# VHH binders against Endoribonuclease YbeY (ybeY), part 5

Target 1, 156 residues: Endoribonuclease YbeY (ybeY), of Chlorobium chlorochromatii (q3are0)
Amino acid sequence: MSLELCNSTRQAIPNKRLLQAIRMVVQGEGYEIATITGVYCGNRMSQRINRDYLNHDYPTDTITFCYSEGKAIEGEFYISLDVIRCNARHFNVTFEEELLRVTIHSALHLTGMNDYLPEERVAMQAKEDYYLQLLKTQKSISPQKSTDNAIFSCNS

## First folded at step 4 (VHH)

Design s69 (from s01 with K52S G53R; framework vhh_brivekimig_d4)
Fold by ESMFold2-Fast, scan of step 4:
Structure s69 (fold): chain B 156 residues (1-156), chain A 126 residues (1-126)
Amino acid sequence: as target 1 above (156 residues)
Amino acid sequence: EVQLVESGGGVVQPGGSLRLSCAASGFTFSTYAMSWVRQAPGKGPEWVSSISRSGGSTLYADSVKGRFTISRDNSKNTLYLQMNSLRPEDTALYYCARQYTFYYSSGSRYVTFDYSSQGTLVTVSS
């Protein structure tokens, strides 16, 4: 049973909250963690995205690989922190909220949810919103609610 | 069946105010970011404002910033747009839009809006 986060950037991330989000999604969807590795890396996004974005492509923010079948998940995901920062501005959310949302999205992919069809995308987004809200409302008061840095020696 | 019904449009003089409403049904309103989009006569659609799922975060087009306020009441499944200091340039059909993101395979994301084909007409004239 292994759940690890790796940050190859100089950007601090809320390691404890990200781990909590992944556990919440996996458990909530009826799965178990065998081995999950989340990699947070740095990529660039052009500031060409303007204020009236409606039907334009977003740069890739995450890539998820699921290696397992059945209820014990083996997999990994990669998230671009630079893209998260840019996306947060477009979705009226903080960097941390967008980062949690994309991490939840990646965890949902690990449970086998796809978003290739329009109806699948709507269902995926609804679950993103559901888990993000649960995560916010179930945040307990404790010394461990503070964010920490999960920087490890790893590649982007 | 997703339904978005706009109301509150009308004719006002420059400097006047209007409050638009959008009644949503057929989906879980509280789980979607919502937006207002307008289309002036002879022009393409222009995004006006967006509000997060909880209502805690808002965005505005530069043309309306400081004059318009977007808000929502999740208990009533209703989206609002308070429009103050209206200008002739604000004349348009205003559409309520459900914002959703779709991902195309490997994480490419697309933001799109489902909005009413009818809208509510706002005319600002002297």
Scores: ipSAE 0.006, ipTM 0.127, lowest interface PAE 10.0, mean pLDDT 75

Design s71 (from n1 with K52W; framework vhh_brivekimig_d4)
Fold by ESMFold2-Fast, scan of step 4:
Structure s71 (fold): chain B 156 residues (1-156), chain A 126 residues (1-126)
Amino acid sequence: as target 1 above (156 residues)
Amino acid sequence: EVQLVESGGGVVQPGGSLRLSCAASGFTFSTYAMSWVRQAPGKGPEWVSSIWGSGGSTLYADSVKGRFTISRDNSKNTLYLQMNSLRPEDTALYYCARQYTFYYSGGSRYVTFDYSSQGTLVTVSS
């Protein structure tokens, strides 16, 4: 019953589209939202989470925590906007498209999909493409804002 | 906020029994797998036992199989560990823990435990 997004940066994000993407994925995969919190952050918070849980001292694009078992999802994810911007440039896509893809990816993880094996990565990538395409075919558009004043280092 | 409050620790002689309890609040207890984790003096944390949200599946570390029983009462938001035939090597701080899985982008999946810093002390001594 609770879906909340937190943006701990000053970078603009398409909040309504991100919420739509999460609901679309969760419902499309046959799950329900009990409590999902998505945190959009900078490299510093991403590095801190990696350090605290995995002893990795570098940022990553996303880390997802699924707390529940069964069809009603309780969980949270953290996405580094700085890494998203770096990836968007490298893949020659818009910031919004990369952000939606990684948000969809995180939501798929919350449904229990993993991408450990090569065939699992292919399957997850196909689902990412599927939900991205569904979002793109809708006639209602949200204004996209790019207020990027920060210069950041790209990370893998 | 998530809170886990352990109780039931104490001093017992070898061969004795203790029952630990953990009162949980701040989350939907019945939907989470719960675990007991212990830390002996000078050692790292050791997973002891887990129970699924429904109570229908349990797992035990080899060192405690046949001696310890994990259970839960979802109506009371409480986790239990019945410890029988206690040995000096069972001496440790015991933590109850909420089990969760986290994923890295790129294919890594990890199971970890969210537990309190307090714990309850079990000492097995003559």
Scores: ipSAE 0.017, ipTM 0.367, lowest interface PAE 6.3, mean pLDDT 79

Design s72 (from s01 with L59Y; framework vhh_brivekimig_d4)
Fold by ESMFold2-Fast, scan of step 4:
Structure s72 (fold): chain B 156 residues (1-156), chain A 126 residues (1-126)
Amino acid sequence: as target 1 above (156 residues)
Amino acid sequence: EVQLVESGGGVVQPGGSLRLSCAASGFTFSTYAMSWVRQAPGKGPEWVSSIKGSGGSTYYADSVKGRFTISRDNSKNTLYLQMNSLRPEDTALYYCARQYTFYYSSGSRYVTFDYSSQGTLVTVSS
């Protein structure tokens, strides 16, 4: 089992809360973690990933890669902190709340949840709201786990 | 390490049949969707067929529908492609590939591949 976060930026992120959010979503949706890596990056890394995979040369908030099917999840996601800050201002919410929402969104994608159709987007948003509300009533679900405070640096 | 090793290619006459096999190792085979992809001489790669990890759902390109059958044996970590009623235009290098999905924040969903075999040549000629 491996759940690791990488922050390639100089911006502080709530590592423990992000790990808690990912575990909450995966467990809540009936899945297990085999290997999940979450990468928190700036616009330059986000633009490179978008260009390399989608032939787009502009930043996006998140890109999620789902490698396996079945109960145990193998995957990774990339979140642009610069885009999160812009979106937080636009939606009039805190940086932390928007970051948690997008992290939850990415974790839901890792469980195979789609948001291609309008009804799928409504369902996704409802799940985002559900898990955000659960997080407001909790501090940590597994404070003794080795990954609770684990974060590593990635070179962009 | 992830490895995909192919066998079963060869030369056949039009109307003939071939069965390709792909032996997988280095990962939990049953939890991954698998695909067959081909590349004809002088052309780009063309997706041929996919099968979900459980074997419950199969998908085919219009050009091969009704002639090719994809299957898997998860107990043997092996993927198969049964090719019937072969035509000269089926001549290509055939690859098995491990499939994954990625999501773009705009609501787009893409199916693509991370690992593939080295390829087996299938030649259909009179």
Scores: ipSAE 0.194, ipTM 0.597, lowest interface PAE 3.1, mean pLDDT 84

Design s73 (from n1 with S50Y; framework vhh_brivekimig_d4)
Fold by ESMFold2-Fast, scan of step 4:
Parts: structure tokens; sequence; C-alpha cells
Structure s73 (fold): chain B 156 residues (1-156), chain A 126 residues (1-126)
């Protein structure tokens, strides 16, 4: 079991909160973590991944790769912090709230949830709202600190 | 290292049958959806068939539906394509492919494949 976050930017991110969000979503949806890597990057890396894998020449907020089909998730996601900042301003929310929402969204995709139909998008947004609210209102009930979660700086 | 090794191709007359196999290694085979993809001379790649990791769901291209059957044996890490009633238009290099999904935030789902560079040649000729 490994869950690792990589930040290839100079921008600070709330690592503990992001790890908590990912675990909450995966376990809440009835899955387990085999290997998940979350990469937080800038527009140029997001645009490059879009171009290399999807033949799109523009940045996006997230791209998620799910490598597994069973209960134990193997996968990775890439989130553009520059796009998150833009979205936060557009939606009149804080950078941290938008970052958590998109991280939750990426984790939901890793559980196999789709959002290309209107009804699927409504369901996805409801789950995003649900997990965001849990993060805001949940009492910390774990005095045990995880020593197995790694946060890596991406060398690129 | 992910390895996919196709076999079972050959030369067959129209109306004949062939069974393709794909031996997979380097990943947990049972957790991945698998596909067969073919490339005919002078054409781009064409998706042929799909099977869920569990084997519980299959899909076929209209051009092969009713003639081809995809199956898998997860205990042997092997994917199969049973091809019946073969036609000259089925002549192609056949690749087995491991399937994974790309998602865009806010609305689009994309499916991609990684395939063996080897392939197995199927020639249907009278």
Amino acid sequence: as target 1 above (156 residues)
Amino acid sequence: EVQLVESGGGVVQPGGSLRLSCAASGFTFSTYAMSWVRQAPGKGPEWVSYIKGSGGSTLYADSVKGRFTISRDNSKNTLYLQMNSLRPEDTALYYCARQYTFYYSGGSRYVTFDYSSQGTLVTVSS
C-alpha cells in the first residue's frame, strides 16, 4: 500500500489535508489503496501530458490514470495548480477549497466514477460536496500519525 | 516491465477459423480490462474487442460481432480471441492491449491502450 504526493512547483500545498482527502474518498467509496501517486504541477506539465497522451494542446485542471479495475486501486493523477488558482477565482472559493475539490474529484475518478453525462456530473458534484463537508466537519479521531505516507518533490 | 506476447496468427482461407492468444506478464492481469486491436495494411488501428478484468462484460466492433469471441483465463494470465467465419477484410496485424482510462475534470472520459509492438499476423486469402 502506498500513497504518495509529488509537488513539482514552488507553490505550497496542504499535504496532510490532501492525503486525508484521498484516503477518505477511496475508503468511503469501498476501495483500497494499492499504489496512488498524486502529482501537483504547473500548466506546462499539464499541457505536455494532454498533448502526449490525448493530443490536446492546452492545460487542464486534472488528468487521472486508473491502472486497476479491482478493489485495490493502482493509479495516478496530475493536477495543475495554475488552473486551480484560476478556477478558485472564477468560483469565488479559496485556493485550498478548490484544490481539495479537484483532488477529491480525481480520487473519485480512480474509483471508476464517470462525469461525462449530465446526470453523472450531478452525482460527481454531490460526492465532491459530501467529502468536502466531511473534511470540514469531521473530528480528528486518530491520534496516531501515519509514518508511511511519503511526499516527494518531483525532479523534472 | 509490462509484456504482452501475441501468438496464433497464420494464413487461412475465407470461412476458416483461428484462435489468438496473448500471454501477459509484469502486472496484475486480473485487474485490467483487455482489448484486441488490429491494423490492416494501409489503414490505421481498429479496436476489435474488449473484456472486463473479471470477464463479466464483453464488447465487439460491429465488423466482428457474432464471428469473434474474446475470453480470458486469469489463472494463466492469458487473453484469447476466437475468430470464426474469417473474411479477407480481417487480414491484419492483431495486438492485445492493456486498457486504462484517462479522465478530464468536468466532463470527459477517455480510454487508451498500451500494446505489444510484436503483434501476430492474420492473413485471410483464397
Scores: ipSAE 0.017, ipTM 0.378, lowest interface PAE 6.0, mean pLDDT 79

Design s74 (from s01 with S50R; framework vhh_brivekimig_d4)
Fold by ESMFold2-Fast, scan of step 4:
Structure s74 (fold): chain B 156 residues (1-156), chain A 126 residues (1-126)
Amino acid sequence: as target 1 above (156 residues)
Amino acid sequence: EVQLVESGGGVVQPGGSLRLSCAASGFTFSTYAMSWVRQAPGKGPEWVSRIKGSGGSTLYADSVKGRFTISRDNSKNTLYLQMNSLRPEDTALYYCARQYTFYYSSGSRYVTFDYSSQGTLVTVSS
């Protein structure tokens, strides 16, 4: 079991809260963590992934790759901290709240939840609100069985 | 490092049979859906068959239904394609492909494949 966060930027992120959010979503939706890597990056990396995979030439807030099939999740996501900061300002929320929301959103995608159709988007937003509220109302959470969480700097 | 090593291609006469194999390493094989994809000379890639990670559910392109059988042995990290009643139009490079899905925050969902760089050549002639 491995849940790891990588921060390729100089911006500070709330590592423990982000790990807590990912674990809450995965377990809450009835899945297990095999290997999840969350990459927090700048606009250049996000823009490059967009260009390489979807032929888009602009940064986006998150891109999620689900590698596995079934209950044990293998996957990774990329979140642009610069886009998060911009969006937080536009939505008149804190950077941390927007970051947690987008991290929850990415974790929901790893469980196979879609948001292409309007009804799927409503369902996704409801789940985002649910887990975000759950995080806000709980001061601390009981230790999870998975103790293989790590944070590291992206190499090269 | 993810590696997919294919074998079993060759030259066969129409109506013949071949069995392709793909040895996988560098990832948890049993959790991935796997596909076979082929590319005939001068044509684009054509998806041939898919099998769930657990091995239970299979899908086939209409062009190969009833003739080809996809299977896997998760204990050996190996994917197979049994090809029967081969036709000249089955002539192609065959690729073992790891299937995965990615999502954009904009609500877009895409299914994509990691191909073997080599492929294995199947020629059905004379």
Scores: ipSAE 0.039, ipTM 0.469, lowest interface PAE 5.1, mean pLDDT 81

Design s79 (from o03 with R103Y; framework vhh_ozoralizumab_d1)
Fold by ESMFold2-Fast, scan of step 4:
Structure s79 (fold): chain B 156 residues (1-156), chain A 125 residues (1-125)
Amino acid sequence: as target 1 above (156 residues)
Amino acid sequence: EVQLVESGGGLVQPGGSLRLSCAASGFTFSSYWMYWVRQAPGKGLEWVSEISGSGGSTKYPDSVKGRFTISRDNAKNTLYLQMNSLRPEDTAVYYCARTYEIYYSGSYKTHMDVRGQGTLVTVSS
């Protein structure tokens, strides 16, 4: 059982708040953490042009992999800090708020929430808003037995 | 049941070539963008290449551009990565991944919801 964050950039990120957000989402949705690795990258991950149904050149902010099928989550996510910073400016919100929103989004996807359909996207956004607000109003999550958290460099 | 199975990894000398394959089953392969990603020993995951569902669009990072080529055969539900001019720093476990992309809340979200078990590529003399 581990929850680990990796920051390959020189940009500071609020590690404790990010870990709190991930735990809050996973537990709030009725799941447990087996192994989750969150990777924060500087560079833009990918741009896509000329999909069969959608043309664009915008970079992606997050990529999420889920390996588990049961209650204990095994998975990874990748977030581009450069894209988060651009999006925060565009939406006129703080870097930290946008970073937390996208981290919450990634954690929700790890619990099996999809966003393929318009109604699924509405549900996902509502959950993002819910956990962001919950995180703002709560000092910490419920006390639990010892859990190991590791923060490491992706470039090591 | 959605499955991705990689093959073709192995030991190769610097300057050599390898072709990786990924056999997909359990979904409409041609409807999805596909990725190759890799993880070198002690390093994080690195994006290596991507290809659109039709095969009409491909993209590479500078580290492999001109040396690697992604392709797909939708009739055979198979994804390929042709790797030429291999370098010791290309040593990694290579993974095939299924992805979909969606736009909402002002940004694109990419989900890699299925990844194979990986195939090891070692570039050494």
Scores: ipSAE 0.007, ipTM 0.287, lowest interface PAE 8.7, mean pLDDT 79

Design s81 (from s79 with I102F; framework vhh_ozoralizumab_d1)
Fold by ESMFold2-Fast, scan of step 4:
Structure s81 (fold): chain B 156 residues (1-156), chain A 125 residues (1-125)
Amino acid sequence: as target 1 above (156 residues)
Amino acid sequence: EVQLVESGGGLVQPGGSLRLSCAASGFTFSSYWMYWVRQAPGKGLEWVSEISGSGGSTKYPDSVKGRFTISRDNAKNTLYLQMNSLRPEDTAVYYCARTYEFYYSGSYKTHMDVRGQGTLVTVSS
């Protein structure tokens, strides 16, 4: 079992809280962690233009790769902190809330949850809301100052 | 099953050129946008280029614009990256990736759901 997070930016993020969120989602969906690597980066990733309807270009917030098919997950995800910051402002939520939501979203993808169809997106958003509230509820019951905000380097 | 297999990496001197290939199988290649992404040792994933299913639209970050060209041959289910004027900072493992775009929560989002094993490019004298 390996669950590793790496931060290639100078932006401090809540390492312990992010690990908690990933474990909560994987366990809650009935899976186990074999090897998961989460990479938090500062670079924006360009999005493609939607040619069929709106012709809009939007930056990517996450990229997810799952290598396993069984209940023990092998995979990785990449999250752009610059995009998280922009999305937090757009959705009128805190940076931490958007970061946790997108981390939960990435973990749900690793469990095999898809969002190709509108009904799948509704289901996925419901799961995001569920785990985000569960995480907030646990923090509220036993409140404490976060001592886990840090830059955890991808380099040796 | 979906498979992506990269090839064409190797050692090249600064200022040199390389052409990477990615052989796709197990899906309708022409229906998907494709990406080239790279990862240098100890660094995160960096987007290198993207191409639409038809090949009619391409995009590049400023770091490679004018030096790299993405292309595809849908009849051969193959993606290409032509890399010119290579620099030491281009040293990385290069991956091709399958991707899709969708509208979600008031925004357009991109997901990469499959990538290959990668091909190493080393730019050194």
Scores: ipSAE 0.006, ipTM 0.259, lowest interface PAE 10.4, mean pLDDT 78

Design s82 (from o03 with R103W; framework vhh_ozoralizumab_d1)
Fold by ESMFold2-Fast, scan of step 4:
Structure s82 (fold): chain B 156 residues (1-156), chain A 125 residues (1-125)
Amino acid sequence: as target 1 above (156 residues)
Amino acid sequence: EVQLVESGGGLVQPGGSLRLSCAASGFTFSSYWMYWVRQAPGKGLEWVSEISGSGGSTKYPDSVKGRFTISRDNAKNTLYLQMNSLRPEDTAVYYCARTYEIWYSGSYKTHMDVRGQGTLVTVSS
């Protein structure tokens, strides 16, 4: 089992809260973690992935890759911290709140949840709100309670 | 190092059969959907079949449905394509491919990230 976060930027991120959020979503939706890697990056890396794999040449807040089927998730996601900061200002929320929301959103995608249709977007937003609120009530949980709290540097 | 190595191609008469194999290494084979795709001379890539990681789900285009069967042996890291009732229009280089799903812009998209070198199937008298 592996859950690892990689930060390729100079911006600080709340590693404990992000790992809690991912575990909470995956377990709450009835899945298990086989291998999940979350990559927190700048616009350049996110734009490159969009260009190379999705025929898009602009940054997005998150890109999610699911490699497995069934209940044990193998996958990775990429989140642009520059886009998160921009979105936080636009929506008048804190950087941490927007970062947690997008991380929850990415984890929900790894469980197979889509937001293509308007009703799917409403459902996904409701799940984001649910887990974000649930996470707020868990602030006292120690980061040492999990054996999957591996944090490492990005190679690129 | 992720590798896919196809084998089993050859010359066969119309109405004949061939079994293709693909040996996979360097990744957790059972976790990935796998494709068979083909490319006839002077044409683009055509999807031939797909199979889920567990083998529980398979799909085929109408052009091969009922004639071709995809299967896998996860213990041996091997993908198979059983081709029956072969036709001249099945002549192509056949590739096995590893796939993954990417979420972007409100939908899942399936991408092939690794493909083998291919094995040539020629159907002629």
Scores: ipSAE 0.000, ipTM 0.165, lowest interface PAE 11.0, mean pLDDT 78

Design s83 (from s79 with E101R I102F; framework vhh_ozoralizumab_d1)
Fold by ESMFold2-Fast, scan of step 4:
Structure s83 (fold): chain B 156 residues (1-156), chain A 125 residues (1-125)
Amino acid sequence: as target 1 above (156 residues)
Amino acid sequence: EVQLVESGGGLVQPGGSLRLSCAASGFTFSSYWMYWVRQAPGKGLEWVSEISGSGGSTKYPDSVKGRFTISRDNAKNTLYLQMNSLRPEDTAVYYCARTYRFYYSGSYKTHMDVRGQGTLVTVSS
């Protein structure tokens, strides 16, 4: 099991809560973590990834890559903190709440949930709301010291 | 089938208050972001407020911020708009609308896919 977060920006992020959110979503949806890497980046990095892999030339709030089939997830996601900041202002929520929402959204994508159709987007938003609410009530559950190694520095 | 039915409009004097209600049916109400929008005679639709499915997030334009409050009761499938300190320029037909968040062009956006038939609010002395 490997769950690692990388932050290539100077913006502080709540690493332990983000790790908790990812574990909660993956386990809540009936999956296991084989290897998940979450990368928190700025607009330039997000645009570069879109250009190189998705033929898009604009920043996006999240991009997910799922490499596995079956119950044990192998994958990675990229979240633009600049877009999170804009979304938080637009939706009148805190930066942390929007960051948690988009992280949950990315984790749901890794479980195979899609949001291509309007009804799929509604279902995904319901799951986002569910896990956000659950996090508010379970914030005192922290991993043991041996699992704190899941956080690492970004290079490149 | 999705239905949204607004009520609570009427005639009110400047400085007065009204509470609008919107009864939703035909869908899982708690799963959708909801809007209040309005249309004054001869003008386009103007966004008035929005609220997340859980009710935890709300937003207002400067024109109504501090005067209007959006809320919802998911157990009753009902959306509300509390309007205080009403002004003649608030005169409009008010609609509730169903929306959803989606990713497009690098950011979350909202799309209004269904709205009700509206309720008229007239503010005059």
Scores: ipSAE 0.007, ipTM 0.197, lowest interface PAE 10.0, mean pLDDT 79

Design s84 (from s79 with S31T W33A; framework vhh_ozoralizumab_d1)
Fold by ESMFold2-Fast, scan of step 4:
Structure s84 (fold): chain B 156 residues (1-156), chain A 125 residues (1-125)
Amino acid sequence: as target 1 above (156 residues)
Amino acid sequence: EVQLVESGGGLVQPGGSLRLSCAASGFTFSTYAMYWVRQAPGKGLEWVSEISGSGGSTKYPDSVKGRFTISRDNAKNTLYLQMNSLRPEDTAVYYCARTYEIYYSGSYKTHMDVRGQGTLVTVSS
């Protein structure tokens, strides 16, 4: 069982709250964590991953790879903090709220939810809203959950 | 401030018809694709129809294809859903939603960013 996040940027992000979100989604959907690695990165890395693995040359908010087929999830995701910031401004929400939404979205993908068809996208967004609201109503172990920000480095 | 206001819901008998309207304000309506989505009692959100910004392209799931028609009047900033041959399983709160296209998970995806308050449609004898 391994759930690890790393941040290749200079921006502080709420590590403990992101971990809480991932655990909440995975458990809420009836799955378990075998090995999940989340990478928070900038536009350059996001564009390179799209180019190298998905044959696209645009920044994206997230890219998700799932390697497991059963209830114990093995996978990884990459989230562009620069795109999250742009999205947060566009939707008139906080950076933290948009970051949590996209992290939840990535975790839902790891549980096997697809969003290729319009009906799948609507269902997935409903789940995003559901988990985001649960996070807003739950207290973290930390008494300062709104200021629970940290920089954590990627290995090597 | 972006606002969407649905109207036209109500009680209708099976086989009946109903037209929903959605009044949009606070953004350039004609540049956005729009959805109608619904939520039946005790169920999740379900996509009902899609229309491009120009109105030139529409999409429907098999559950409503041939019975429902989405349309828009960009001069009036209004979205419509014409519902014919209504069935008890069409009972739901219907929402109009503004969509945006973003790139993630390896492809372009259409997502909702604003949804209205909804209008209740009850199909019962």
Scores: ipSAE 0.006, ipTM 0.254, lowest interface PAE 11.1, mean pLDDT 79

Design s86 (from s79 with S31R; framework vhh_ozoralizumab_d1)
Fold by ESMFold2-Fast, scan of step 4:
Structure s86 (fold): chain B 156 residues (1-156), chain A 125 residues (1-125)
Amino acid sequence: as target 1 above (156 residues)
Amino acid sequence: EVQLVESGGGLVQPGGSLRLSCAASGFTFSRYWMYWVRQAPGKGLEWVSEISGSGGSTKYPDSVKGRFTISRDNAKNTLYLQMNSLRPEDTAVYYCARTYEIYYSGSYKTHMDVRGQGTLVTVSS
């Protein structure tokens, strides 16, 4: 079993959060990780991959290669941090939020989920929102919330 | 690394038979749809047959249906093409290919991964 991230840029990324997001999606959708490699790159690498495989002469936010058919996932994805930065500004969200959303999107593709048709796009966006909110919920319930109405901790 | 090595081609007369083999390595063979494709002199790639990872589903174009049979031995990581009633128009270099999905920009495509040198089939008197 291998899950590896590679950052070919000089821009810092939240490696632990990205690994958490990928594991959460794969497990949440009922799959297992055989071998997943996530590559975070710049526009030049994204553009080269688009040219070589898709005959597109432009970068995209993500390209996902799904090699497996069963429950044990083999695959890789490429995310352009330059496109993520541009999209975050356009959608008026943080860089980290857009990066997590696109990473979740790529992981959903690795489970075989499509977004070609309008109905498929709606379904995938709902899953993106679900997992992104789950990650945010974990953040918001950080150590500052020490108690509710219970007089004793539930972790006794 | 991923390798696909085709063999079994040769010269046969019209009406003859040949069996092609493709030895696969470097990936979990049983999880991939596999294809046979061919390229006749001066022409593009033509799809010949496809088979699911389990071998439970096969498909053929009308040009070879009833004459060609695709099969696989997952224990041996080997793909086969049994070719019967060969015709001069079957003359081509035959390649095996694995397929996988590429997702991008609200779309996807099935990528056909052709790696080997192929095996030449010549049907001539």
Scores: ipSAE 0.051, ipTM 0.517, lowest interface PAE 5.3, mean pLDDT 83

Design s90 (from s79 with S52K; framework vhh_ozoralizumab_d1)
Fold by ESMFold2-Fast, scan of step 4:
Structure s90 (fold): chain B 156 residues (1-156), chain A 125 residues (1-125)
Amino acid sequence: as target 1 above (156 residues)
Amino acid sequence: EVQLVESGGGLVQPGGSLRLSCAASGFTFSSYWMYWVRQAPGKGLEWVSEIKGSGGSTKYPDSVKGRFTISRDNAKNTLYLQMNSLRPEDTAVYYCARTYEIYYSGSYKTHMDVRGQGTLVTVSS
């Protein structure tokens, strides 16, 4: 059973909050974590993944690979931090809020939710709002000497 | 390491039958959709059948529907393809393959990530 985050950028991300969000979504949707790897990357890495797997040559906010179909999830996702920053400004929200929303969105995809149809997008957005709000109302831990600023490196 | 090993191919006359097997190791077999795919001499890869990890869902192209049956034994980590009423155009190297889903731009796509070495099926008089 492993849940790992990898940051290929110089940008700090809230590791413990992201892990909490992923666990919350997976458990809330009735699944277990077998192996989930979340990769936080820049535009170059995101574009390379798009080219290699999807034949698509522009950055997206997230790409999700779901390997399993049972209750125990095996998968990975890739999130572009540069796209998250752009989206946060566009939607007039904080970087952290947009990052958590897209991480929740990726975790929902790992549980088998899709957003191909307009009604599916409405349903997924409602679940994003639900988990984001639930995460916000969880007992907040005041930051004090957080060791979670260090993230597993995916470049080595 | 993930490994898939096909067996059961051979020479058979038109109208004959063969049963192919694929022994899987190195992963949780029951959690993955599995494919059978084939490649005829000088042609591209062709999808032959798919089966859900639980065995509860199967699909076939029209070219083999009614003649081929995909099945699995999750206790033995083995995938099968029962081929009946074989035709010369079924001559190909047959591969079993592990598949997974990719989400992108609001859609899921099935992708093949591991394939075995293949087993040759020759249908001729």
Scores: ipSAE 0.013, ipTM 0.294, lowest interface PAE 8.2, mean pLDDT 81

